# VH-VL binders against q9umr5, part 212

Target 1, 268 residues: q9umr5
Amino acid sequence: SYKPVIVVHGLFDSSYSFRHLLEYINETHPGTVVTVLDLFDGRESLRPLWEQVQGFREAVVPIMAKAPQGVHLICYSQGGLVCRALLSVMDDHNVDSFISLSSPQMGQYGDTDYLKWLFPTSMRSNLYRICYSPWGQEFSICNYWHDPHHDDLYLNASSFLALINGERDHPNATVWRKNFLRVGHLVLIGGPDDGVITPWQSSFFGFYDANETVLEMEEQLVYLRDSFGLKTLLARGAIVRCPMAGISHTAWHSNRTLYETCIEPWLS

## First folded at step 8 (VH-VL)

Design gg96 (framework fv_mavrilimumab)
Fold by ESMFold2-Fast, scan of step 8:
Structure gg96 (fold): chain C 268 residues (1-268), chain A 123 residues (1-123), chain B 111 residues (1-111)
Amino acid sequence: as target 1 above (268 residues)
Amino acid sequence: QVQLVQSGAEVKKPGASVKVSCKVSGYTLTELSIHWVRQAPGKGLEWMGGFDPEDGEPVYAQRFQGRVTMTEDTSTDTAYMELSSLRSEDTAVYYCATASYDWKTGRYSFDYWGQGTMVTVSS
Amino acid sequence: QSVLTQPPSVSGAPGQRVTISCTGSSSNIGAGYDVSWYQQLPGTAPKLLIYGNSNRPSGVPDRFSGSKSGTSASLAITGLQAEDEADYYCQSYDSSLSGWVFGGGTKLTVL
């Protein structure tokens, strides 16, 4: 029998977005119990990420308790950050595969329609004024806004991403690292044609330097210092990188070739 | 405001095909996802299929696969549902409906419905 | 056979509360897919009454409410009125069928 799969959606998303993913899983792994968590849908996905982490934590606990053999997580876009924090704050998670679908793991720095709706006069160059305020940090999208030209403000003001990435100190950092390292596999998926996640390499822990030149994971201080376990996981052979061209942001959960190549092999 | 206006009632013989139209006003077809639902006299609602908003391709319910075809003419803002190899059990009112995503709530719904088209299959 | 199970009929007197159940399975409501409810007056097209488990479209009075728990959903109507006499249908998405599914419908009779 296959391990249960828990799906965590992204910004302005809901369970219906994953219908094709569930069809693929049913075809290749019939009998798999798949639960798409129906929390923080639509506008509620804008609530602070720590609030979302608490809510999703309460939802996953009974699912994990009923599956002593382990569970798999498939976490899309913003949901990948929620899952990063879940794996750190849960002392007793039994996650085997954590599959991150085009999630901005090092943050976001790009103009999107979502930002234009929320902040109509903003550009990526000036959004730091809003996001790095206490008011701005009450919005999930600002919790992972990472302006490479104002890295000092990001480090001081980010109430979420800088903390879970170990870029700013936190009293629980050592415990969070220990918990995160219990994961069996970290499967990173993303690609150059996403069109929303900027830079797209953020899905693979790469990010802009101050000149907007992308530095890959192995050049990041987070990796070099092993702040939450990336270097340790890579040394174990537990990190899987699966980039794919030709896939737009809203298509990661509905592309059969991507599923067969990047997801299916990790659903035991 | 969205309004869906369907073609008039039809009477067909067994084995024939019927093509029902659904004219959209208030929005263009490129902005909407049209689905088809039927209801036999005195019976419940049955989803037949519709356009997937992500890839724009039609998806059909298993029991209609192979004899239903759904198409759209964006130049006239009209959606069509064609059902072939008609049987007496296909006698029903056929509805078109918009499947809309409300980003504020993160929810899908069939929020606007046509008035229905009665298709009678008789010998 | 309907994939979502509803009682074929319910009844109540004016001013009372009635509830209509919608029972699904692990491939639909249990998988996290939300539930919508439709009201169909005799001789008319269905009208959206509740979407996303508990949300009301503009114009639907707050005496109609929806809820979801586990593999089931429920529609509650308080302050029952004669005009509420209609058929009510629940709807969800089913991953094993790769499509939308409706309940069999419930005829509400107001005494």
Scores: ipSAE 0.286, ipTM 0.738, lowest interface PAE 5.4, mean pLDDT 90

Design gg97 (framework fv_mavrilimumab)
Fold by ESMFold2-Fast, scan of step 8:
Structure gg97 (fold): chain C 268 residues (1-268), chain A 123 residues (1-123), chain B 111 residues (1-111)
Amino acid sequence: as target 1 above (268 residues)
Amino acid sequence: QVQLVQSGAEVKKPGASVKVSCKVSGYTLTELSIHWVRQAPGKGLEWMGGFDPEDGEPVYAQRFQGRVTMTEDTSTDTAYMELSSLRSEDTAVYYCATESYDWKTGRYSFDYWGQGTMVTVSS
Amino acid sequence: QSVLTQPPSVSGAPGQRVTISCTGSSSNIGAGYDVSWYQQLPGTAPKLLIYGNSNRPSGVPDRFSGSKSGTSASLAITGLQAEDEADYYCQSYDSSLSGWVFGGGTKLTVL
């Protein structure tokens, strides 16, 4: 019998976006109970990430409680950050595989159609003025906006990402780290042709320095300080890195080769 | 405003093929995902297939696989559904419908429908 | 047989409330796929009435509302009017069939 799978969508997405993923799971792991959480769809995906975390938490608790053998999470794009926070705030999660599907784990710094819908006259170089205001932090995209040229503002103003990454102190940091470390496997997926996640290495905990040179996970202070457990998980052999070229941002959940290579092996 | 206009009624013998057209106006065909749904007299709606909005390729319901072909001509903004090896049970009204995405809700729906094409298979 | 189950008929008097159920399974509504509802007046094409479980297109009165719970969905019609007499169909996506599915339809009679 396979463990249940819980799917958390991304920005401007809904459960229907994952129909191909569910088809693949049904083919390779028939009988798997898959639930795509039908919360914060469309423009509601713009709600503050802590609000989304609370709503998704309420939805996952009964699913996890009914599956003593454990569950798997597949979390796409922005949804991967929701899942990061879920694993930290839940004292009793039983997640085996957390599969992060092209999620900006260290943040986002790129001009995209998503930002043009919200802030049509803004450029990535100017978004820090909006995002690092109290008003801006009421939008999910601003909760993980990480301008490498204004890192001081990011550290002070980010109400979500800087806290869950341990880049700024929080009273609950020790408990969040303990909770996160209960995960069985952290499966990181992403690639250079995504076209939305900038830099694409953010999906693997890499990010820009002040000169826009990408530094990989092992060079990040959050890793070196082991702020939420990345170094411990890597030492434990619990981190899986699965980069794949040729996949655009909206195709990660609908590419069969990607599924077979990066996702299928972790759905026990 | 999107409008779907379908071809006229057809009468066919068992074993023949029928090709129904759906002309799109008020929007370009390339911006829409067309689906086909049929309804036998006095019966319910049955999805036959349509174009996937993510990749633009046709997908068919299992029971019609091998008998149905869905195509589109973007130069004339016309979608087509061809059903072969017709049986008396294929007598139905055939509808084209647009699948659209509402970004505000994140939802998909079949929001515009053609007037329907009656296909009668007899003799 | 239809994959989504609806009662074949429901009836009500003008001004009253009726509810039409749509019962699915773990591969469709239970998997998290949303539900749309269509109204079909005699001799006409179906018209979108509700999409995404509870959203109304422009022009659909708020007397029509949708909801979803577990593996089932419901369409509620309040303040029934004679013009509401029609067939109603629910629709969802089914992952085991890799396609769209409709309910068998419910004939609403306004007495």
Scores: ipSAE 0.564, ipTM 0.815, lowest interface PAE 2.5, mean pLDDT 91

Design gg98 (framework fv_mavrilimumab)
Fold by ESMFold2-Fast, scan of step 8:
Structure gg98 (fold): chain C 268 residues (1-268), chain A 123 residues (1-123), chain B 111 residues (1-111)
Amino acid sequence: as target 1 above (268 residues)
Amino acid sequence: QVQLVQSGAEVKKPGASVKVSCKVSGYTLTELSIHWVRQAPGKGLEWMGGFDPEDGEPVYAQRFQGRVTMTEDTSTDTAYMELSSLRSEDTAVYYCATHSYDWKTGRYSFDYWGQGTMVTVSS
Amino acid sequence: QSVLTQPPSVSGAPGQRVTISCTGSSSNIGAGYDVSWYQQLPGTAPKLLIYGNSNRPSGVPDRFSGSKSGTSASLAITGLQAEDEADYYCQSYDSSLSGWVFGGGTKLTVL
């Protein structure tokens, strides 16, 4: 029998958005138990990411407990950050494949319709004033806002991303690294035509420097210092990179070719 | 305010086809997804199909596949459901309904319904 | 037979609480898909009562509430009134059928 699959959605999203993904899984791996976690949907996806991590943790525990051979995670967009933290916080997770669908793993620095709806007077260049305040950190989007022109503020104010990436010290860092390293495979998916995740290479742990030049994962301090285990996972052969052009942000979970190429091979 | 107005009652012989219309007002058809649900007299609700914006084409329930065709005329904001090879058991009230996404809750719902069109199939 | 199972009837007295169950499977409610509830008064079109498991549209009183757990959902009606007498249907998406499914319906009688 196939390992159960747990799906974690993204910003302003819900379980119905994954109907095509579940159809694909049922076609290629019939009998797979797939659960799309129906928590923090719609505007509740704006709740602080640590709050979401706690709620999703409570939901995944019984699913993992019933699957001694392991489970797979498919985590979309913002949901990929939730899953990063879940794998670090849980001492006893049994995740085989962690499949990250176009998630801003190193953060977001781009003008999106979601952000403009919440903060209509802000441009990406000045959003740091709101996001790096204590009030701003009560919104999930601000938890992974990474302004490359104010990296000092990001490092000091980020209550979530800077901590889980090991960019700022935390008492639990060593335990979080140990827990994360239990994952079987880290499957990174993303592409240049996403249109929302900026830079798109954030889905592969690349990000802007102060001149907005993208530096890839292997050039990041978080990788070089092995802060949460990326270098160790890569050395094990446990990191899979699957970039695909021609896919917009809302289509990662509904594109058959993407599924067959990047997701299907990792669902045992 | 969204309003759905359906065409009037139809009486058909077995083997005929029926085409029911659903006029949308208060919104444009391109901003809404229209689905069709039927209800036989004294029975429950049965989903037949509808336009799924992610598919770009209508999707149909398996039991109606090959007999049902759903189309939309955006110039008149009117959706259509045509059912062919009619049988006596197709006698039912046919409803159109909007299927929409509420970004506040992150939920989809069939939030507005037409008044229904009675289709009677008898020899 | 419907894919989602509801009791065919429930009854209660004015002012009481009634609960209507909707039992699904791993391919629908169990897979994480939302549950909506519809009220159908005699001779009328269905009206959306609850969507997304527990959300009320504008104009639906807070006497109506929905919940979901595992493979099942429930509609609760408190402070039962005579005008609540109607048929109630649950609905969800089913991944095995690639489509929407309704419960068989529950007739609520106010005694």
Scores: ipSAE 0.565, ipTM 0.837, lowest interface PAE 3.0, mean pLDDT 91

Design gg99 (framework fv_mavrilimumab)
Fold by OpenDDE, second read of step 9:
Structure gg99 (fold): chain C 268 residues (1-268), chain A 123 residues (1-123), chain B 111 residues (1-111)
Amino acid sequence: as target 1 above (268 residues)
Amino acid sequence: QVQLVQSGAEVKKPGASVKVSCKVSGYTLTELSIHWVRQAPGKGLEWMGGFDPEDGEPVYAQRFQGRVTMTEDTSTDTAYMELSSLRSEDTAVYYCATVTYDWKTGRYSFDYWGQGTMVTVSS
Amino acid sequence: QSVLTQPPSVSGAPGQRVTISCTGSSSNIGAGYDVSWYQQLPGTAPKLLIYGNSNRPSGVPDRFSGSKSGTSASLAITGLQAEDEADYYCQSYDSSLSGWVFGGGTKLTVL
């Protein structure tokens, strides 16, 4: 039998958004129990990510308990960060494959429609003034806003991304790293035509330097310092990178070719 | 508010086709996703198909694939459902309905319904 | 025959509380898809009563409530009134059928 699949959605998504994904899974892996976690939907997806992590944790615990052989996580967009945090705070998770589906794993620094809608008067270059305030950190988007030109503010004010990355020292960093390393495989999916995740390499733990030059995962301090276990996972052969072009952000979960190439192999 | 006004009752013979219309007002058809649900006399509701609220593509229930065609005329804000190869079992009231996404709650629902069109199939 | 299973009928006296169950499977309610409820008065089109498991549209009194757990959902009606006599349908999405699905309907009789 196939291991259960847990799906965590992104910003403003619903379970309906993943209808095609579920169809693909049903067709290729019949009998698979797939659960799209129906939490923090709509505008509630703007709530602080730690709050979301707690909610999703409560939802996944009973699922994991019923699946002693393990489960797979498919986490889309913002959900990928939620899942990474979940795996960091849970010392008893049994996740085999963690599939990060076009997630801003190293943060977001893009002028996207998401930002324009929420902050119509704010430009990308000025969003740090809002996001790195205590008020701004009450919004999920700000929890992973990563301004490469204001690194000090990011490191000091980011209440989520900087912590799960181990970029800011905290008493749980060692334990979180240990917990995250329990994952069997980390499958990173994304692509250059995403249009939302900025830079798109963020889905692969790449990100801007101070000159907005994109550096790859192996050049990041979090990797070099192995602050949350990326270097260790890579050394284990546990990281899978699956880039794909020609896919927009809202289509990652609804593309058959992408599913067959990047997702299906890890649902066994 | 959205209002849906459907065409009048139809009487058809087996093997014939029927085309039911649904005129939208309050909002434009381009702003809405129209779906069709039928109800046989004394029976329950059955989803036939509609336009996907996310990608705008028509989706039909497997049972009706090949026999049903759903179209839209945006110039007249009218949606159409055509059912071919009619059978006696197709005798039912046919409803058009809007499927709307509530961004606040992140939920879909069939929030507005037409008055229904009775289609009778008899020899 | 319906993908979602409802009791054919329920009854209650005015002022009482009644519940209507809707049982699905792992491919619909159990997969995390929302449940909506519709009220259909005799000779009329269905009306949205509950959406997203527990949300009430404007105009629906708070004596109507919905809940979902596991592969099942429930509609509760408190303070039952004569005007509540109608057919009630649950609805969800089914991934195996790639479409929306309804329950078989429940006839509520107010005694």
Scores: ipSAE 0.694, ipTM 0.873, lowest interface PAE 1.0, mean pLDDT 95
Fold by ESMFold2-Fast, scan of step 8:
Structure gg99 (fold): chain C 268 residues (1-268), chain A 123 residues (1-123), chain B 111 residues (1-111)
Amino acid sequence: as target 1 above (268 residues)
Amino acid sequence: QVQLVQSGAEVKKPGASVKVSCKVSGYTLTELSIHWVRQAPGKGLEWMGGFDPEDGEPVYAQRFQGRVTMTEDTSTDTAYMELSSLRSEDTAVYYCATVTYDWKTGRYSFDYWGQGTMVTVSS
Amino acid sequence: QSVLTQPPSVSGAPGQRVTISCTGSSSNIGAGYDVSWYQQLPGTAPKLLIYGNSNRPSGVPDRFSGSKSGTSASLAITGLQAEDEADYYCQSYDSSLSGWVFGGGTKLTVL
């Protein structure tokens, strides 16, 4: 019957936070096996994203092996970046729908409570000094910090996002692109009232230029160069864009209308 | 730190209602999420409901839906659980407990418990 | 019956190790919800012993440990003491019931 669903959480998250999402899935697709990966919770969510990718990879392998018809991924906030990397590094993933819930796909450039907790005296304008150091890159949130005023430092120092987006060269880029393109559907969800993801269009592969003007996905060099397959996926009809207003960052997994509109149709 | 003090034992007739109180000390009620758990004599723990720590709304276990009401009085730092249409099988010790989020681990737990209130339903 | 299954009793001698199992299903522990453990001494309220699968609150000695694997969880008690004689309950969240659930409880007897 229904393909299993694997949920990858975000920064400072818990499995309990997804209870409404699992209830919605149970109501509309009864019998679906849904697993929230109970790894890298709380402070552990601050560990480097490549470390998280390794741990989540170990957890998803047996689930995928038991589901030869395929699985769906629902990945929330920074979890969407983990899932991006999983799809690239796994030579044998069988993911049908990759559903990204308000994830900073092109990076983050905004003051948030998470950053103030970790770096109390920081401002978004000076966080590049910390994040683009070797020490800063040991924190997940710095792995996707993308300062549009210091793009040269981002490209050179980002140990994660610049690599998975194909913005900086990597020996495995061709294989990563081939693996990522195996996904059935890339479902992008986000909205202007999120309040955390800045710019919110980062969830749709849009981002700031040097003047903080948002350029959408089709204007990005990574799309135009087809660095990891976005242009190919769009041409194939595999990218779904589902923006919704009125939803704050912590509510994407608990809004019924959002679920019915953007998630439910992709859970075969 | 946190201390929960519950109201005294009650004896009720079948069909009556009972309202148990839980007074919070050491923290203000507005900073806590209170849940209710009962235990029939010689039996195990059964969750009844409580204020959801994320949503801030009361949620009730299915078998108590329609019979239980949980409220809070922030002016007296007191939480209440009212159970109506009492039957003999509602005879139990009723506990209040705090549900707390630990940011370090990303986990919720029922970390502080009241002493319990014995409710006896007899004819 | 409880949705989380525990053995009704376990026994051990002082100084020994005992393990108490908690067996769930795909709608609770298997869905990724974490497990807490509570100790209830005779005539007292339950006390939080372990939360979030393996974390100890302050004041709980390190001879108590928790683990989770697949649809099941376990509580291990090493260096068993007479004062450990109590009922032990596991707890998780269940998506099919939309609520918190407890195991049936395990009575630990220390010889």
Scores: ipSAE 0.802, ipTM 0.902, lowest interface PAE 1.2, mean pLDDT 92

Design pg1 (framework fv_nofazinlimab)
Fold by ESMFold2-Fast, scan of step 8:
Structure pg1 (fold): chain C 268 residues (1-268), chain A 122 residues (1-122), chain B 112 residues (1-112)
Amino acid sequence: as target 1 above (268 residues)
Amino acid sequence: QVQLVQSGAEVKKPGSSVKVSCKASGGTFSSYAISWVRQAPGQGLEYLGYIIPIFGTANYNEKFKGRVTITADKSTSTAYMELSSLRSEDTAVYYCARGGYDSYGYEGMDVWGQGTMVTVSS
Amino acid sequence: DVVMTQSPLSLPVTLGQPASISCRSSQSLVYSDGNTYLYWFQQRPGQSPRRLIYKVSNRDSGVPDRFSGSGSGTDFTLKISRVEAEDVGVYYCMQGTQWPFTFGQGTKLEIK
């Protein structure tokens, strides 16, 4: 039978958003046990990411224990960062496919047309003032705010993303890398018409340099240093890149063509 | 220059709710956090929580979680603190104060409102 | 929660003499960015608290230079070099490094 699927939602989201995704999985892989985790829903999604990681960890342990052949993770938007940390802190996870749906894996720097009320254009260059403080780091958005013009502040103040990406030293870095490398496949999905994730290449571990020129994954220091295993995974043939144009941020989990092209092949 | 002006004193019965306002003037309302601190008569300062208006949500001290709600209205540059299920022990002066970065190098609690006395009595 | 302990709790001082208030934290207040978010506030009777010092030793605008803060890690001190009549009030330290942010019990400064 098919391995169970665990779904982790994104910012201001809940399990209801994945209704179409569940339908697609049921059609192509009938009998699959799909669990959409109803933790940190709505405004609770603004809780610090390390708090969310702990809560999701407690929820996934019994699911993984019941599936000795392994499980798949589908992690949407901010949820992709939660799943990154889960795979690093769990020394006993049995995840086969980690499917990252338009997640800001290298961080976020920019306001969006869709969520302009959350990320005002005028605040983009000044959000570092709030985010890189003890007040700001108690909110998930600030945990992955990555201002390329204040990289020194990001490296020193980010309590989450800089640590899981190995951009700042941590006592557990070696163990986190070993745990993350247990994953079977890292499936990266995203696209230029997302409208929220900025730069959209963040979903593929690309990001801005100090001049706001996007450098792709293979040009990133975290890849070149193999800080948490990206270079090793790529060499192993375990990284899948599936970009698709024409899909807005809130549509990744409800587009049938996207599902058939990028998700379905990795649900064994 | 930022100024915080709070609503007037309130007298409430046990079991009721109170909602105190804190109106900001000067600066950009969304560029900082608004903290709420209380002080019971003859006692010290106690942190209830804070809101970052641009995110539209608040962080609460566990001691008050479930009873305190902090909100912000960006159109009026006003933050609110609502405390429910009032007890006589909630009698205190409630202060709002600016938190977080307001300029590079200035953190937390540099501007305070004048305080709002909330008295809970039968 | 980080516990902030002040001493003394009552500080009678003769006008013109120095005063010193200690503040100790149950954990280091050094944040991941290398800064120490330790504040000192003054509260005169019937007034709102006024921030005197931020990040251990930086004086706010308008605060007289007779006020100074010092310390590191878990041990901090507020000094007033020459106490004046208007300094009467309660002084609080606060940590802003770890949520929930916490205050010391307060030190009441009185003129002898």
Scores: ipSAE 0.567, ipTM 0.794, lowest interface PAE 2.0, mean pLDDT 89

Design pg10 (framework fv_nofazinlimab)
Fold by ESMFold2-Fast, scan of step 8:
Structure pg10 (fold): chain C 268 residues (1-268), chain A 122 residues (1-122), chain B 112 residues (1-112)
Amino acid sequence: as target 1 above (268 residues)
Amino acid sequence: QVQLVQSGAEVKKPGSSVKVSCKASGGTFSSYGISWVRQAPGQGLEYLGYIIPIFGTANYNEKFKGRVTITADKSTSTAYMELSSLRSEDTAVYYCARGGYDSYGYEPFDYWGQGTMVTVSS
Amino acid sequence: DVVMTQSPLSLPVTLGQPASISCRSSQSLVYSDGNTYLYWFQQRPGQSPRRLIYKVSNRDSGVPDRFSGSGSGTDFTLKISRVEAEDVGVYYCMQGTQWPFTFGQGTKLEIK
């Protein structure tokens, strides 16, 4: 009788990472059908996000069709951006709770240990040269790379994040906003000890200005203009913010206290 | 100066696979892309795909998807292009070409390898 | 896919005279960033291609100033102001705006 749960993993990840999350769900909501999507695993997670959105869309359509009472999404890290786009492009989604686990909703800018592992010879200040080109935009990390010192290049060259955030015009923007607004709850989770998502407030739609000062969601133009519905959702009481300190990036899906505090309440 | 050196010519049977190497030397080892382009005898250029070595994955032209695999080994500064299920139509010179970034941004094809002739014959 | 069409396909020219090659794309090559990802390559007989021009009009280091690129949107031109013997070869345009990236058919420049 619980709504089915669909799980979308992150960069360089796979379904195996969610074994603890599945245990927690089974303990608190026994009988819940949980589907962890095994698409774009490992290095395939670097494929363009629009390609990933198409693949995940094909996988979620039959699950949503079989659950007329609705479904919940739990989307981790980069997966949260995939789920943002799914909610916008699907004019027939029936998502109740969209639970975003430490996802860079306003983008990524930083030389975290994860990026140093991925780009050992590159500095965050130089990634804009590759990312903001047609070649760079064929890789997922570049689709949400948001250099606050080259915001004009981000706005013009980003083929994904700038479009789904309504930061650059798109013919489908009105339809995408209408579709996104059908979500029941937007549950945002993240924290200062993540160590990968930079700034960590990106998980709550906050981001750096040109001086690398973090401006929170309510100060962002995308919120103030209500570009894809954040202001409308907040006015409905549909946005839940659940920050938690002491949790590293790879622990969001395996921390019991986090699950009980931030996820469990939204899995009707 | 930057130089791309490719492996030697190959003669392969239909249905087999071929793996061509492209070793980069000179210049700064950094974030750059390697494109693979082929040219059938007397014909024009055709784009197979490209890899940005630091990402460790490639983007493929749909025409070759499922048959072409592009990889890079950062420790040897070498990119590879493997093409499987070879047909006579795959007979071509295969080129690797680098893309780097300068003060204006990312620019592809600034240096090319010498080419590798792959002949597919029974 | 974006189709790139070159004309002429065969270009006989007298030494010292100018030469002009046209390239037309089936779609605008202006990327969302305002840049036009149009490239020109030269392939001399028996050699690898080399890039002459990037982003419509920017000449590569070592490329003689007699080569120039121009154009916008869907129509582009490569000009050689005074053809030299070493200019013999096939010239290709390429678009890098929309994946998959595509080349023109090539224009063979020959001395009369």
Scores: ipSAE 0.688, ipTM 0.860, lowest interface PAE 1.4, mean pLDDT 90

